# Designs tried in a protein design chat: VH-VL binders against Ubiquinone biosynthesis protein COQ4 homolog, mitochondrial (COQ4). Part 5

Target 1, 235 residues: Ubiquinone biosynthesis protein COQ4 homolog, mitochondrial (COQ4), of Homo sapiens (Human) (q9y3a0)
Amino acid sequence: SDGAGPLYSHHLPTSPLQKGLLAAGSAAMALYNPYRHDMVAVLGETTGHRTLKVLRDQMRRDPEGAQILQERPRISTSTLDLGKLQSLPEGSLGREYLRFLDVNRVSPDTRAPTRFVDDEELAYVIQRYREVHDMLHTLLGMPTNILGEIVVKWFEAVQTGLPMCILGAFFGPIRLGAQSLQVLVSELIPWAVQNGRRAPCVLNLYYERRWEQSLRALREELGITAPPMHVQGLA

## First folded at step 19 (VH-VL; from u1 with heavy chain S55T)

Design j6
Fold by ESMFold2, fold request of step 23:
Structure j6 (fold): chain C 235 residues (1-235), chain A 122 residues (1-122), chain B 112 residues (1-112)
Amino acid sequence: as target 1 above (235 residues)
Amino acid sequence: QVQLVQSGAEVKKPGASVKVSCKASGYTFTDYYMHWVRQAPGQGLEWMGYINPNTGGTKYAQNFQDRVTMTRDTSISTAYMELSRLRSDDTAVYYCAREGKTNYYWGYFDYWGQGTTVTVSS
Amino acid sequence: DIVMSQSPSSLSASVGDRVTITCKSSQSVLYSRNNKNYLAWYQQKPGKSPKLLIYWASTRESGVPDRFSGSGSGTDFTLTISSLQPEDFATYYCQQYYSWYTFGQGTKLEIK
């Protein structure tokens, strides 16, 4: 009883056995190539249902989180006014987000749509998490290289508890050289964990209502400190 | 100077619909949420819902969920509230109110329209 | 849903009096992230729209006379008018904006 049909746009109903096979296969492929964003997406959608419910429930109790769940904002090329973002002051959240997209040659639409979550509201929550992930790179000052992504995964693991974040945080370092691994363990993980514990849940931030806010001011408000070093050339 | 100018008074029969407009000026319309609040004769203020004018996203109060529709036209900086299946107890003054914000937190109503009287009588 | 209880329902006072109006919420409206109380006060004169007086429980809106002040935290809030003026006879409403939006039932301030 995998459902009579889709529960939301793009939904692919699957049986528990099919979900198990997708979870195992996508985990293996994501560890092999973490840039297979489609496999990371499949892993996140087929695992972590209980932690996703906990995350949704805490969003419903938060003033901003509740509004996000109600309005279902999306961060995509069809929803963003790129001209307006470009016109914002240097150092604003929106301007720095646009710079992140340009520098890393990504778009808001490079994240795959949610397919395998059998609850419409939880499907939105994981979709929002994916869209916010690039915002976390901007907030934390982390590049999209392997080391930077692992650091963000440690932050996300602390914040969300999602199995895909925990797996990425623990097993992603397998691909690192000795120098990067040393820096990761001694400096970057402690920093990411400390900031993840201190900062409010980043899914409770309505980023679309604060594009004009100074990124520096936002970091100070959230208790996010400067990274201990630049990671651009280490990974 | 921020102004919210609402459409004129309306008289309706039970079962009909009414659509009230609220034209905003003096600020960027899409930057601030618009709320609707009604007040029956001799009664207090009752929140009806809001619209995010940038996206069109809405939230309606439970009592109005099945009868109210809030929309906007960003090209003329105007918000609309439509209430259907009118009853005699919908006779009230209907206000639009702009949601104020401070340091990227929000929720209080800093500017109000002049009110639109809607009378529902048989 | 957060219920707002306002007291008294009506109050008679003379020009020059100090008056207080209380507002109690069914749960805390203090947000830990910004340490702000999500509580506003409005004044409404007969036949006119409400006017914002106080937001964040204690911040006076621009152009509101110094005699108006707000205080309280969490669930218990007070609007104080230190020296009542003839133009202050109106109905006063509190409003929470922590969990959606609700108003108190109002306090009508009348001349003795």
Scores: ipSAE 0.822, ipTM 0.930, lowest interface PAE 0.8, mean pLDDT 89
Fold by ESMFold2, look of step 21:
Structure j6 (fold): chain C 235 residues (1-235), chain A 122 residues (1-122), chain B 112 residues (1-112)
Amino acid sequence: as target 1 above (235 residues)
Amino acid sequence: QVQLVQSGAEVKKPGASVKVSCKASGYTFTDYYMHWVRQAPGQGLEWMGYINPNTGGTKYAQNFQDRVTMTRDTSISTAYMELSRLRSDDTAVYYCAREGKTNYYWGYFDYWGQGTTVTVSS
Amino acid sequence: DIVMSQSPSSLSASVGDRVTITCKSSQSVLYSRNNKNYLAWYQQKPGKSPKLLIYWASTRESGVPDRFSGSGSGTDFTLTISSLQPEDFATYYCQQYYSWYTFGQGTKLEIK
């Protein structure tokens, strides 16, 4: 009710009380059904303001991050040249990203538009984060099953500090079986945390200017190591 | 071979606008950013801004931000720079320059146009 | 904004001399992710457009003679011409591309 007015397309101004209620409700719904991506998005938008400012400031100081903030590139079906991506060599970033989308039956457009962030630039930062989330699956070699998503959340929590990533990392394991939980704690979390600390901020990568780059070469550049095991079979 | 060919010299009155073109050949126009740099008589080089020809995205130097517009036409591989509300101290040679890249890092200017002299006089 | 300062503003030297031109940035242009210095050197002859000589501080552009070399890291950079030739009469500019784009004010090299 007590919002600042529309600041960008799809913006829904909200009061601090409304944000608190949205945060609590979306957290409850995301715990109940983690595949309610719309509720995860609401949670991220209503709880992450301080950490989004830290991320934005880091992007401003990075050569590529600053260009991304300036040009506001989008990763969507309307902006991607799918024919070009399909024509890229096997093992290139763009080709492996397209394979990830196809295998998991998702598209870039399944990400909800940003609505509850009351700063235009920070709204872009969280929108960009959502759009590059699938790149993190590709970079880390993680599937979209529950275990793979939790591993990515641990990496993201270390990289971004976003409250929704921290909550997803800590509470996501509630739905795991004993075998998956043991592997997660003993091997996958240490691996995700180590890579998250070592790698530069992945929001500072202008993916649209390097689709042709070998995924192997990019991993070496970022210091991202091979996963300790194949996660697909544990889902 | 990479070539950047600019439009011819212009004489303008204060308050007018000028639009300089830069036609690229010898490479895929949309794969490389295009920059604009000017040089007043007897002075050094001054960066004005760039355009991403693939998306049309731009960045302008702070002191030109309210007066410059950079565009492109990908069908004819041509970039444009328009400077409005001209003053006599806008008299300069205006260059387009292609941004080079190495192993997916970029930022240096590897090819330059021949320059377009713009004279602003009353 | 990163300010680039060149020294000297002008220089006079004879054919065969070793010439050095310095360039200093107001903050580091070394990018930790790729360990490269985001600095380029350009040569501009009278009435001509600039020509790239050196990029990444020390990488020579194709077709540039071996007598041109770049060195330095962080904030302090040097362009060296090991044996000056008559065609090297020009103005030389450094340019950073770490945080947007800025040029040094130029160094005019006059051949005695």
Scores: ipSAE 0.808, ipTM 0.928, lowest interface PAE 0.9, mean pLDDT 89
Fold by OpenDDE, last read:
Structure j6 (fold): chain C 235 residues (1-235), chain A 122 residues (1-122), chain B 112 residues (1-112)
Amino acid sequence: as target 1 above (235 residues)
Amino acid sequence: QVQLVQSGAEVKKPGASVKVSCKASGYTFTDYYMHWVRQAPGQGLEWMGYINPNTGGTKYAQNFQDRVTMTRDTSISTAYMELSRLRSDDTAVYYCAREGKTNYYWGYFDYWGQGTTVTVSS
Amino acid sequence: DIVMSQSPSSLSASVGDRVTITCKSSQSVLYSRNNKNYLAWYQQKPGKSPKLLIYWASTRESGVPDRFSGSGSGTDFTLTISSLQPEDFATYYCQQYYSWYTFGQGTKLEIK
């Protein structure tokens, strides 16, 4: 790969040694500060190659997943018709997604571009994973507080098997108080794991074609149950 | 009522290109994928590809990957299929077809255009 | 690519007859997520566009007579006309839309 130009926009070709160093450095930083999303991203890209291949292959075998891989839809402020989403009925996926963004003060543009994946299609898969993250918050009804993030990471870990998700899920609780940790271990993690196993691969959902769908109906379709308790009340 | 109205018959020489239009009405054009299917005289149906009118995303069948271009004009709810480097074996009736949906699952073709006859002859 | 094979390629029948057309896919077109078969049947009359008859293997399109029915799952599918009417003489196509889109070669139904 040393003499080949970039495979995609923002691609930074790296040697195995460089990837190893990046992985080690990003892991250390992510452990030190879990809110360093950029470091989590680097860790995901440098450690996720094998897992991403598996995910891609799964997507190729799925009718909707194959379509997503073909069309490469992006979720960003530039690609979303925010006016359309705002006009959708309350309780729809699109309206609830916007509400999530507003309430949690997050932007779809917060996701860093992929850089260290040495395959164009796999680079898209991990980019799609990142961009769908906020959609998973919406789908699961999870806030962006520590507990909510941990729950989503457990769900993602079960769904994708990505090393960064697994690490995030395991190390996320390290700074939690005793009460929060108890609830997490006794109720929230089991819920996330159960739903993660039950639900089909959420990367195979073409969300952009489901904006009008009732969020409730989508949850039922996917076999996703309501959270055991209101997670916002625990933060 | 959903209607797909295609452009008129075309006669082309080998090596030329043809562009067929399909005007949609009676529904939101950007909400449904538009497919193109052709049928040679006395032959079966052959899928050529689709376009997502909302994004412009396309998928072409392998046999047409290097010769077909599908586009759309959302302002007039019209899809276009252009086939280049025409051959005699491209003589066929070309159809546009809307992809139908059931509870947010898609795939079957529920409405068809009337067809456009393209004849390629020297 | 999923290959669709219809049988027979042609058949002759009389008005009032029960007609059965089969379609086989080279791979399963059953989707686990929604438990639906991604298979459709179309009717085409000479000089006319194809018309959707059946989708999801067994769901009849609106306006299609009750004498038309679709059955099957996985790789084996059947279109049945319970009592053939004069207007039913046409060519019939099966289609899979599980992995992109492919048609069977067609079955021409002629008057005996």
Scores: ipSAE 0.923, ipTM 0.966, lowest interface PAE 0.5, mean pLDDT 94
Fold by ESMFold2, last read:
Structure j6 (fold): chain C 235 residues (1-235), chain A 122 residues (1-122), chain B 112 residues (1-112)
Amino acid sequence: as target 1 above (235 residues)
Amino acid sequence: QVQLVQSGAEVKKPGASVKVSCKASGYTFTDYYMHWVRQAPGQGLEWMGYINPNTGGTKYAQNFQDRVTMTRDTSISTAYMELSRLRSDDTAVYYCAREGKTNYYWGYFDYWGQGTTVTVSS
Amino acid sequence: DIVMSQSPSSLSASVGDRVTITCKSSQSVLYSRNNKNYLAWYQQKPGKSPKLLIYWASTRESGVPDRFSGSGSGTDFTLTISSLQPEDFATYYCQQYYSWYTFGQGTKLEIK
């Protein structure tokens, strides 16, 4: 460790041992209470460095991804004009994103800043990934209940390889009932894996430039198929 | 209906700076990227960079990275390009150009300002 | 940076001639996600701002006459004027917009 000061707002430099302890503790807390989004964030920040480098490098090789890395766009309540998005045509990405937020009673904001990534550019990448996560719910047609989150984690694990996503995908089902687990294994995981392999990296999409795009057209462009069933009622 | 109107010609001495304005009308200013392109006398077009007027985000061409600043004022739909530490070889016509929208991707330049002549001489 | 090489640098032709201008990029400008070539052509008359002619290598901008056509893919591109008119004497630039933005050095089309 070099003991240097913060590399960006809210940065907390940590030693490898401190990162190991934070990773283990946050994993345990997130397993115990999956709604501890702050612990999921800590887990991602302390375990993802190598994978974030791979993601950053592939973003640089994609022309749209390079533009995102250059401009550092944000998806948050302070950057979105929700009234403008509401005025968009029905079925557009922006309108369906607002519907997702409303139906699932969530907002586009992150509640915790990025703290434990010791590289300013990689801190942006994980921040962008978190903001894009809700967009993935919209793209995949998945709610924010436990089953829907696990399905999104399988898609993300295939696409990104982030340790947090892999761990969530494999260990998240521990809390599922037998019916939900059977549906997950037999139908939803194959669907998520297939779509994760087919779709381009979703971090290379500049969503803020395409709010007006038809969600159906965007799914077809990305090779994302309709989910095999309605997940909301399965909880 | 789309119109880009630039500020008038300028004469500057070496070492000074110049700030060229580009006032947009006929469209929603914050929806379209604004680029700056210059053309030295008898020479070709040289891309200088862009600004995203919605966020203020910029990208500058490497040759100008240390000397150019691009800004905007969304309340008057105006983009600015400031070039500092002027040299005699910065004598050129400076254009603003709007990036068109093409199928939700970044695009080519569909509308251009009339150009602003900047002359640098001692 | 993607370097754009445009040739010839100057061309003399008569009204009614077919002319071709070539543009070569140092890297492919074909984007696999949408299968489009991010290549544009501009016309600039003396004392005037550039004007867009062709985008996506082959799509004519609204109001551009049919005698202008673009072709090519990947790294090699051509602008063709099938029957040269008096108003076509100008300088022509290619531009890649795949990875940032780069212009060719221009081709001056002069009356013979």
Scores: ipSAE 0.743, ipTM 0.898, lowest interface PAE 1.2, mean pLDDT 88

